# VH-VL binders against FAD synthase (ribL): the designs that were tried, part 26

Target 1, 153 residues: FAD synthase (ribL), of Halorubrum lacusprofundi (b9lsn4)
Amino acid sequence: MTRVVAQGTFDLLHPGHVHYLEDAATYGDELHAIVARRTNVTHKPAPILCAEQRRDMVAALTAVDEAHLGHPEDVFVPIQRLDPDVIVLGFDQHHDEADIAAALAERGIDCRVERASGRDPRYEDELLSSGDIVDRILKQRGSDCDGAREGQR
Key: E = the ipSAE of ESMFold2; O = the ipSAE of OpenDDE; V2 = 0.75 times the mean of E and O plus 0.25 times the DockQ between their complexes.

## First folded at step 13 (VH-VL; framework fv_fasinumab)

Design j1 (from b5 with heavy chain Y100F; at its last look DockQ between E and O 0.04; V2 from the best seeds 0.00; counts 0 for: pae E 16.6 > 2, placed apart)
Fold by ESMFold2, look of step 13:
Structure j1 (fold): chain C 153 residues (1-153), chain A 122 residues (1-122), chain B 107 residues (1-107)
Amino acid sequence: as target 1 above (153 residues)
Amino acid sequence: QVQLVQSGAEVKKPGASVKVSCKVSGYTLTELSIHWVRQAPGKGLEWMGGFDPYSGKTIYAQKFQGRVTMTEDTSTDTAYMELTSLRSEDTAVYYCATDFRWGKGDYYFDYWGQGTLVTVSS
Amino acid sequence: DIQMTQSPSSLSASAGDRVTITCRASQDIRNYLGWYQQKPGKAPKRLIYAASSLQSGVPSRFSGSGSGTEFTLTISSLQPEDLASYYCLQHNSYPLTFGQGTKVEIK
């Protein structure tokens, strides 16, 4: 059995997430997804959904065999627990493949590092990021809490 | 970074109850899976039960079913274990222990409280 | 219920000796096994998780091996501070079960 690991925040699931996980699943027999905790996400806006909800939604995807929460103190603990054969990085993830491979080797994990293909938009007005979804919601459903009145009369 | 600090030792009569507290710091209770383990003097470790975040339920070892209640107060980040109808055989050190929530098949017992000695004597 | 049979129940060894402790599960638990050290008067400390992964900060003289039903904790060169009781734990299924423990003494 070939065990594959993918990882990400997976907030507000969108077709980019599904494509990534489907592509990652093609690298082996069993796909495990590691879902980042809020404490692991420090360089972008905090996730809208709590980590457990994000994990449960990812676990429900047909491409995913199991989903797990990341470790807040050592992001490599989940990988050591799973001992995968392949780790698949997202197409746009900023991590350098060589740096990840070196960190894995340092921890005794004999694991191939791959990168998923990107997903092009396929439908009119398709949203492929959680940020775009949030922006759309705010534009269509957001309101100012202090609605100013224009001048009198 | 996770720290578990338990309430102090207690001396009880048979038939009484005891409620041991376990205060979490460094993280919140909602990030953890708190379980309880006891150890009678000179004996091994015995799992009593704990909260299973995956099912959303507290699971109790059958031996303690009906006598033990485990609760959590998220406003104070404190977990509690209450054992009723105490017997001399319940004399033990009671530990809370935890790990970060993971998913199906949680890993347990990375962090331990210091233990609470409960002595039940006639 | 999964029974964990740990052996030996106690051992006495000299500093520098190689020590092995075994734990047998009554059914396949894959790698859902941890090893714990408990020094006298102290809470247990996890040494090994996932059968063979060394906990951060644990000396490399400790190692774990095995999968399925047979597991071994090895101390490659026993040190005076390793005087403790050692326990395996399975967490493949509820109820969670510990081995009976192994008391390690220094001659």
Scores: ipSAE 0.317, ipTM 0.773, lowest interface PAE 4.8, mean pLDDT 89
Fold by OpenDDE, look of step 13:
Structure j1 (fold): chain C 153 residues (1-153), chain A 122 residues (1-122), chain B 107 residues (1-107)
Amino acid sequence: as target 1 above (153 residues)
Amino acid sequence: QVQLVQSGAEVKKPGASVKVSCKVSGYTLTELSIHWVRQAPGKGLEWMGGFDPYSGKTIYAQKFQGRVTMTEDTSTDTAYMELTSLRSEDTAVYYCATDFRWGKGDYYFDYWGQGTLVTVSS
Amino acid sequence: DIQMTQSPSSLSASAGDRVTITCRASQDIRNYLGWYQQKPGKAPKRLIYAASSLQSGVPSRFSGSGSGTEFTLTISSLQPEDLASYYCLQHNSYPLTFGQGTKVEIK
């Protein structure tokens, strides 16, 4: 049995996430998703949803066999626990495959590193990032918050 | 780093109740799964119960069901274990143990309290 | 309930000796096994998680192996500071269960 690991923030799930996880699942027999905690997210805005909710939503996806929360300080703890055969990076993740491979080797983990393909938009107005979803929400609903404040005055 | 500090030693009579506290620091209680393990003098470790992060429920060992209650106060980051109808056999060191909330089946005890001795004697 | 059978219950060895402790599970627990060290008067400390992963800060002389139903903790070269009781823990399913423990003494 080939065990595959995918990892990400997975905030406000969108079709890009689904594509990533489906692609990752093709690399083995069992897919485990590691959901980053808020403390792990340093290169982008903090996720809107709590880690548990994000985990539950990821776990509900057909391509995912199990979903796990990450370690708040060491991203390799869950990897060591799962002992995967393949780690599949997201297409837009900033980590270099060689760097990850070297880090795994240093830790005695025999695991190959792959990278998933990206997804092109399939229809108009498709949003493939959590940030874009947040921006859309603010644009459409942000004005409603201003109105509610005026009514309480 | 996660730290667990437990309440002090207790001496109780048979039939009484005891409530042990476990205060968490370094991380919030909502990020951790608190479990309770006891150890009778000169004996091994025994799991009593704990929080399951997957189901969001507290699970008790059958041996203690109906007699033990585990609660949490998130406002003070303190977990509690109350054991009622105490017997001499309940004399033990009681530990709170914890790790971060993970996924299904991921229950680890990376962090331990210092232990609380509960002595039950007539 | 999953029963964990740990052996031996006690052992005495010399400094530098290879020491092996075993745990057998009554059911398949995959790699959901931890090893804990408990020194006298202290709380347990995790040495190994996921059956074979060494806890950060633990000396490399400690190692864990096994999967399914048979597991082993090995100390490649016993040191005086290793005097302690050792416990295995399965966390595959509730109720969580410990082995009976192994008391390691040093000659």
Scores: ipSAE 0.375, ipTM 0.798, lowest interface PAE 1.7, mean pLDDT 91
ESMFold2 (binder alone), look of step 13: mean pLDDT 91; pTM 0.929
ESMFold2, look of step 14: ipSAE 0.000; ipTM 0.496
ESMFold2 (binder alone), look of step 14: mean pLDDT 91; pTM 0.936
OpenDDE, look of step 14: ipSAE 0.371; ipTM 0.795

Design j2 (from b5 with light chain A50S S53T; at its last look DockQ between E and O 0.04; V2 from the best seeds 0.00; counts 0 for: pae O 11.0 > 2, placed apart)
Fold by ESMFold2, look of step 13:
Structure j2 (fold): chain C 153 residues (1-153), chain A 122 residues (1-122), chain B 107 residues (1-107)
Amino acid sequence: as target 1 above (153 residues)
Amino acid sequence: QVQLVQSGAEVKKPGASVKVSCKVSGYTLTELSIHWVRQAPGKGLEWMGGFDPYSGKTIYAQKFQGRVTMTEDTSTDTAYMELTSLRSEDTAVYYCATDYRWGKGDYYFDYWGQGTLVTVSS
Amino acid sequence: DIQMTQSPSSLSASAGDRVTITCRASQDIRNYLGWYQQKPGKAPKRLIYSASTLQSGVPSRFSGSGSGTEFTLTISSLQPEDLASYYCLQHNSYPLTFGQGTKVEIK
């Protein structure tokens, strides 16, 4: 059995997330997804949704065999405990493969590091990031604070 | 860093109930999965039940046939195990044990309470 | 229910000996197995998690191996302080089940 780990924030789910997890699943027999805790999301705005809700949504995806919350203090603890054969990074994840491989080697974790392919937009109006979804919500449904609305659509 | 401190030893008569407490410090109870394990004198470890973070429910071992109730008070970070209709064979040391909540596999039991001896005799 | 059959039930060995303790699961539990040490009068302490990963602070003479249905705890050079009972625990599925335990004595 080949165990694969994918990890990410997985806030507002979008087709980019689904592509990532489907691509990750092709690397082995059993895909485990690790959902980052809010305190561990340091490279972008804090997620909108709580970690448990994000995990439950990820667990419902066909490609995912199990979904887990990340460890509150050490993001590598779930990886050690799962003992995967492959870790697949997201296409746009800010960590580079060499940095992750070095961190794994430092901790004695023996696994292959891969990166998923990117997903091109397939539809004119498709959104492929949680940030873009938030921006559209604010644009279409956001209220001015005691003032005129910015940009009508 | 997580510490579990249990209530003191108790002596009970058959038919009574006992409620053992497990006070958590060094972390918040709501981020832990608390389980209860007992050990009769000279015997091995026996899982009684615990909180399952995946389902969000408390799961009880069938052996205890509805005699056990496990509750949590998040305002005091204290977990409780109550065992009713005590019998002499319930004489044991009762442990609380836990790991962080992170889905399936949360039953690694990194941290254990010191144990609470419950003696059931006439 | 998953039965965990632990062997031997007790053993007596000299300091410096290599000892092994086995657990067999009645069905595939992947690597969801832990090994616990309980010294007399103390709460159990985890030695090994995920079948083979050594807990921080545990001496390197302890090691675990196996997957699926057969698992082994090895003490490469038994020390006097290793006098204890040892238990495996499966956590693949409910109910969580311990092996019957192995009492280790030092001659």
Scores: ipSAE 0.011, ipTM 0.639, lowest interface PAE 8.9, mean pLDDT 86
Fold by OpenDDE, look of step 13:
Structure j2 (fold): chain C 153 residues (1-153), chain A 122 residues (1-122), chain B 107 residues (1-107)
Amino acid sequence: as target 1 above (153 residues)
Amino acid sequence: QVQLVQSGAEVKKPGASVKVSCKVSGYTLTELSIHWVRQAPGKGLEWMGGFDPYSGKTIYAQKFQGRVTMTEDTSTDTAYMELTSLRSEDTAVYYCATDYRWGKGDYYFDYWGQGTLVTVSS
Amino acid sequence: DIQMTQSPSSLSASAGDRVTITCRASQDIRNYLGWYQQKPGKAPKRLIYSASTLQSGVPSRFSGSGSGTEFTLTISSLQPEDLASYYCLQHNSYPLTFGQGTKVEIK
């Protein structure tokens, strides 16, 4: 049995996440998704949803056999525990495959590193990032908050 | 690939403080263990302190305890090392070095900053 | 604290020569030893980790051996580009400690 690991924040799930996880699932027999904790997310705004909620949503996806919470301090702990055969990086993840491979080798983990394919929008106005979703929400609903404050003056 | 970019050279007077920055790219700061190593001119490498991924704490070399503070800004992926009460003997190139935050005992320095020269002179 | 005694402090050798640098730990550090190369004016670069594992991208002429308290870095055939200082590092326990370094010159 080939065990595959995918990792991500998975905040405000969108079709990009689904594509990533589906693509990742093609690399083996069992897909495990590791959901990053807020403390692990530093290169972008903090996730809107708590890690537990993100995990539950990811776990509900057909392509995912099991979803796990990441470690608050050591991103390698879940990987070591799962001992995967394949780690699949997201298309837009900034991690270098060679760096990950080297890190795994250093730790005696026989795991290959792959990268999932990207996904193009399939229809107009499809949002394929959590950030874009947030921006949309702010644009559409943010004005409502400003209007409410003006009315209480 | 992980890259560490440090702040520029500093000239300080004795008794002053210096704060060196180390910006991380390629990985997030929370995925790495940042350590600081210095090297006096013509001398060897000296470990100052760093983050222990096992305990989740920053550990300082005894020699620098009370004078050194290592901090991290995760929002900017930048690590800082501040050294106070500077002396002429603190004249050195200061390096940030890092490896992934893996299991216990994994304190390798696979990636290094370019170094920051700190000169302490009257 | 664990003391790392590195020898020799300096050496001069010709291109093609076999070069050996030794590091001795005051305590058993198992295989928690790394070797670093530092060229003049540059940051150190890791050559060997876990005492004997060659870093990716490092030429095969470099090798590390040893465990416990005695460790060796070997350059099987010294090249001109190998002019540098070399350091061992123990990371068995805090504080982390380096050897005093070995300056390798090429004749």
Scores: ipSAE 0.005, ipTM 0.572, lowest interface PAE 11.0, mean pLDDT 88
ESMFold2 (binder alone), look of step 13: mean pLDDT 91; pTM 0.936

Design j3 (from b5 with heavy chain G50Y; at its last look DockQ between E and O 0.04; V2 from the best seeds 0.00; counts 0 for: pae E 15.0 > 2, placed apart)
Fold by OpenDDE, look of step 13:
Structure j3 (fold): chain C 153 residues (1-153), chain A 122 residues (1-122), chain B 107 residues (1-107)
Amino acid sequence: as target 1 above (153 residues)
Amino acid sequence: QVQLVQSGAEVKKPGASVKVSCKVSGYTLTELSIHWVRQAPGKGLEWMGYFDPYSGKTIYAQKFQGRVTMTEDTSTDTAYMELTSLRSEDTAVYYCATDYRWGKGDYYFDYWGQGTLVTVSS
Amino acid sequence: DIQMTQSPSSLSASAGDRVTITCRASQDIRNYLGWYQQKPGKAPKRLIYAASSLQSGVPSRFSGSGSGTEFTLTISSLQPEDLASYYCLQHNSYPLTFGQGTKVEIK
């Protein structure tokens, strides 16, 4: 049995995430998705949704056998525990495969590192990033008076 | 981040029961194995048992068999340890500790509660 | 039950000294060993897992080694903040068992 690990923030799920996870699933028999915690997300805006909600949504995807929250301090702790055969990086993830492979080797983890394919838009106005979704929301709804909803709470 | 918050100190008489709670945050209770460890004053650490959420099984140290019950309420993410027929020797700080389970690996006790002092005295 | 024999029970050393604590298991526990630090009035904190893996956030002066039945925790350069009791834990099989502990004092 080949165990595959995919990791990401998975905020505001979009078809890009689905593609990534489906592609990752092709590399083995069982796919585990690791959902990064806010503290592990660097060099980009923090996720809108809490880690638990992001996990639950990822878990609901057909390609995913199990979804997990990342470790709050060390990204390699879950990997060591899962002991995967394959780690599949996202298409746009900035980590170098060789760097990850070296880091795994230093930790005694025998795991192959692969990278998922990218996805092109399939239809007009498809949004394939969480950031773009946020921008769209702000553009369309940013002027909406949230004040009326806060008063009803 | 994972946090374990335990209930406050207890004073009990011999023969009484105590129930200590451990509230989990950061992870869901279903993702964690909650272990209980106690420490008598000035003494070492002693493992009592744990609840495995994956199997639904409890494993207790033989020393506590018949007197200890470990339960969980997933709706409130709270684990409980009840110890009955208390003795003076049961005076200790009781800790909940957790291992976040991933796959097949266990690294045990990633996180600890702050401890609950239980004093048993006449 | 697996017995964990920890030594020494206590030690006193100066800042900057190399400190070594050992644990012996009564049977082969592979690398299912953790080291924990406990400061007075506080809950234990894991320093080392899987015998030799350093816990995130733990200073590099701490290291663990060994496998099977012999294990060692080393502090390469003892610091004042390292005053604590240290425990080894085996989790190869139930019941989990701790070493007796080592109290480290600073001269």
Scores: ipSAE 0.005, ipTM 0.569, lowest interface PAE 10.1, mean pLDDT 88
Fold by ESMFold2, look of step 13:
Structure j3 (fold): chain C 153 residues (1-153), chain A 122 residues (1-122), chain B 107 residues (1-107)
Amino acid sequence: as target 1 above (153 residues)
Amino acid sequence: QVQLVQSGAEVKKPGASVKVSCKVSGYTLTELSIHWVRQAPGKGLEWMGYFDPYSGKTIYAQKFQGRVTMTEDTSTDTAYMELTSLRSEDTAVYYCATDYRWGKGDYYFDYWGQGTLVTVSS
Amino acid sequence: DIQMTQSPSSLSASAGDRVTITCRASQDIRNYLGWYQQKPGKAPKRLIYAASSLQSGVPSRFSGSGSGTEFTLTISSLQPEDLASYYCLQHNSYPLTFGQGTKVEIK
């Protein structure tokens, strides 16, 4: 049995998330998705949805066998507990696969590191990030709701 | 909200050392790799290296190997960069900048410190 | 080491002009390239990640394109507040390397 791990925020689900998880699933027999907690998301606006809701939505995807909440302090804790054979990185992740593998090995996690394929936009108006979805909502609805903010770019 | 606050400006003589601090607030340092970038007056950005406190991995640009040490104290959420054997050409603004360590290839240098001017003069 | 060649080194344009800045990598870096804006006396700010993805809160007049070895930052209608230096950064492999920068001035 080959156990695969994927990880992400998975806030407002979009086709990029689905593609990533579908591609990750091809690397083994079980796909486990780790859903990041709010405390572990620093590089972008905080997720709109709570972690439990995001986990439940990911768990409902056909490609995903199990979904788990991430650890609030240490991203490697759920990986160590799952003891995966493969970790699949997102297509655009900047880290060197060898560097990630070394960091995992230092923690007793002996697994292969792979990278998912990318997904190009297929439709003119397709949104492939949770941030783009939020921006669209704010542009179309935010002026009326804000009252103090007019004109969004 | 994540903020990186660096130590204040320093004036050093040639041959001395400098240690610049970068305190992270609003997030736990163990989730980040801190990179150091410098900029000489009127010049472009120059990457110096990084330290990952979880893995202990370091990579320094060849130019600084042997003179730079990057460390982090996760109990105080503070990263440090020490540069030794200072020369006048080391006069620059030194920045710390964040990188999300695992699973996030899209987010290099999301946040930057305000910069620390180090002046090396006789 | 991957060398990033950025051009032009400086440019001067009028408000409303379309401005393009290019970076060429000495090796294939896929889409592992970011674009950064630095206003005088300030730390850099990221505009574009993954070569073409716009950072949240960045005006839509900024766009990025390219992959592999050739990359372009475009400002579709230059505004006075865009006076800054612009840098590309490759993060495909260590050591990380910046382009030498492009200083944009408003006539």
Scores: ipSAE 0.000, ipTM 0.483, lowest interface PAE 15.0, mean pLDDT 83
ESMFold2 (binder alone), look of step 13: mean pLDDT 90; pTM 0.927

Design j4 (from b5 with heavy chain S33Y; at its last look DockQ between E and O 0.21; V2 from the best seeds 0.00; counts 0 for: pae E 12.9 > 2, placed apart)
Fold by OpenDDE, look of step 13:
Structure j4 (fold): chain C 153 residues (1-153), chain A 122 residues (1-122), chain B 107 residues (1-107)
Amino acid sequence: as target 1 above (153 residues)
Amino acid sequence: QVQLVQSGAEVKKPGASVKVSCKVSGYTLTELYIHWVRQAPGKGLEWMGGFDPYSGKTIYAQKFQGRVTMTEDTSTDTAYMELTSLRSEDTAVYYCATDYRWGKGDYYFDYWGQGTLVTVSS
Amino acid sequence: DIQMTQSPSSLSASAGDRVTITCRASQDIRNYLGWYQQKPGKAPKRLIYAASSLQSGVPSRFSGSGSGTEFTLTISSLQPEDLASYYCLQHNSYPLTFGQGTKVEIK
């Protein structure tokens, strides 16, 4: 059995995330997704949703066999526990494959590093980033008072 | 990796209470789902209860309802199992076990404590 | 409650032998079954999860199969260090229930 790990913030799930995880799943028999905690996210704005909610949503995806919370301080702790055969990086993740591979080797983890393919929009106005979704929300609803938002729930 | 370290052996009289602790390391307690399993001498494993992430509640086996309480102290990353009104048949090794996974299925218990022997005797 | 009927209760086999342990569930539990090994005086260790997935670090001689109501743990070539009790666990629904266990002795 080949165990695959995918990792990310997975905030405000969109089709880009689905594509990433589906592509990652093709690299093995079992896909584990690691959901980064807020403290692990340093290169972009903090996620809107809490880690637990993001995990739950990722876990509900067909391509994902299991979803895990990341470690608050060390991103390699979950990886060591899972002992994957393959780590699949997202298309737009900033980490270099060689850097990750080296880091894994230093920790005695025998795991190859791959990168998922990108996804093009399938139709007009498809949003493929959490940032774009946030921007859309602000644009359309930013002027709404908190009370009006509660009425739409 | 996750480690579970339990409190030491206990000797109790019938009718007394016992509280077993399980300290977690590697992950924080908030990242794990703690369950308790016991094993009487020479017998099989018996699930007592544990945290259910779907309901967000601790679920107890019916056999122990009203007599068992499972709690957690996140500040110390320690889980507790208290069993009251002890009987001789409660003599067993008590284990804490954990799973950190969330998904389509909760496969449970990839990590175990070392066990705590509780002896109930007159 | 879901009843797990495990068989046999005990077996004795020689090193190198193929060993098979079976668990039967009283109702469909899909693949929500795990297998655990417990060596004498030690805590249980998970060998198999999701009925057929091998736990990391577990020797390949161990395998799990089955779905629904019939499950099997197989040791393809029994080793001396495999002396232990083995348990199946269903986690399809609460309460979680174990099989009665199988004690494996080495001749």
Scores: ipSAE 0.008, ipTM 0.575, lowest interface PAE 9.0, mean pLDDT 88
Fold by ESMFold2, look of step 13:
Structure j4 (fold): chain C 153 residues (1-153), chain A 122 residues (1-122), chain B 107 residues (1-107)
Amino acid sequence: as target 1 above (153 residues)
Amino acid sequence: QVQLVQSGAEVKKPGASVKVSCKVSGYTLTELYIHWVRQAPGKGLEWMGGFDPYSGKTIYAQKFQGRVTMTEDTSTDTAYMELTSLRSEDTAVYYCATDYRWGKGDYYFDYWGQGTLVTVSS
Amino acid sequence: DIQMTQSPSSLSASAGDRVTITCRASQDIRNYLGWYQQKPGKAPKRLIYAASSLQSGVPSRFSGSGSGTEFTLTISSLQPEDLASYYCLQHNSYPLTFGQGTKVEIK
C-alpha cells in the first residue's frame, strides 16, 4: 500500500482543486489531503471559509480517502503523523521539489515528492482559482455606491 | 505550547457527582479534540470518552454511558467532565488529554492535563 | 470493541538491556497506535505515534515497530530514568482502548 499526501488551502473549490487531487490520487492507493489552517495562509488573502468546512468539502471528493486539518504551528507535523510514501505538490505551488524533499528528509520523513499536472480551462467561462471566483462574485453581486447590478434587467 | 490545567482534587461520598474542569491555554479549545482518561490507584489507563470529529458528537465508553457528560465552554476555553452516581471504584486520577482537530489519522493525546484526583469514600 | 493485549504485565531488567514490550490488537488497526510512558505520580507522556514515529524530545533508544495487529516498543539500552509504566493506545476505532500496561523496573 502506497499512501499519498496532498495539501492546500482548498477554499472555494474549483475544477483545478479537483484535478490536483485526482492527479495526486494516481500516485498511490490512499490519498490523504491536508487542509491548511488560516494561520498557515500568509502569502495570499485569508480563506473565506473556515478550516472545518474546507476539510469537509475536500473529504467529500471521490479522489480523497481522508481529509485532515493542518497543524497550527508546524506544517510538517501532519505529514510526519501520516507517514506518506509520496507527497504531491500542486502545479502552481511555489516550492522546489528538491527543497521539499530535503526538508522532509531532515525531519526523518522518507517520502518522494512529485508535482501534479496543471488543468487548462475546458469551458469558455470556467474559473480555476478561488480568487477568480471571489472577483466574479464581487463584480456581479457587489455594490459600489451605484445601487444596481449588472445582468439584472 | 498547548497547556491543559485541571481543577483541584475532590473528595466525594458515594452517590454524589463530580465535575472536573480542564482549561486550555496557548491555543483555542474549538480546534482541539478533548478526551478524558482515568486511572485508578495502581491501575492502568482507561479511556472514558471524548469528541469524535467524524460524527460531530461526543462518544462515551459503554462502561460510563448514562453516568458521564462531557461539555465545553468555548467562551472560557474550558472543557468539563461530569460523573454522577459515584462509587468507591470511581476513585481515580482523571486526566483531560488532546490533540489538534483533524481527520481520523489523528494521533491522540499529545497534551495531557496534570490530573485531578477524585476520592470517593464514606 | 478492539482489545489490546499488552505483554508482559511487568518486567525487571538491568541497565543497558534491550527491552521489548508487545501489543496485539484483536483486529487490524493499521498504524493507528501510540506508545505512552508514565512515570510515578506524573501524567502520561507520548513516546511514539503512528506506531513507529518518535515524538520530538524522546531519546533515540526508544523505537516502535509493527502494523496491523502486532506492535512492539523497544528500548535499545535501558536507562535508570526509564523506570515507568508503558501503555499502547489504539485509535483506529471507538472506543479508544489502552493495553493494560507494562511496569518496567530496573534491577
Scores: ipSAE 0.000, ipTM 0.549, lowest interface PAE 12.9, mean pLDDT 85
ESMFold2 (binder alone), look of step 13: mean pLDDT 90; pTM 0.924

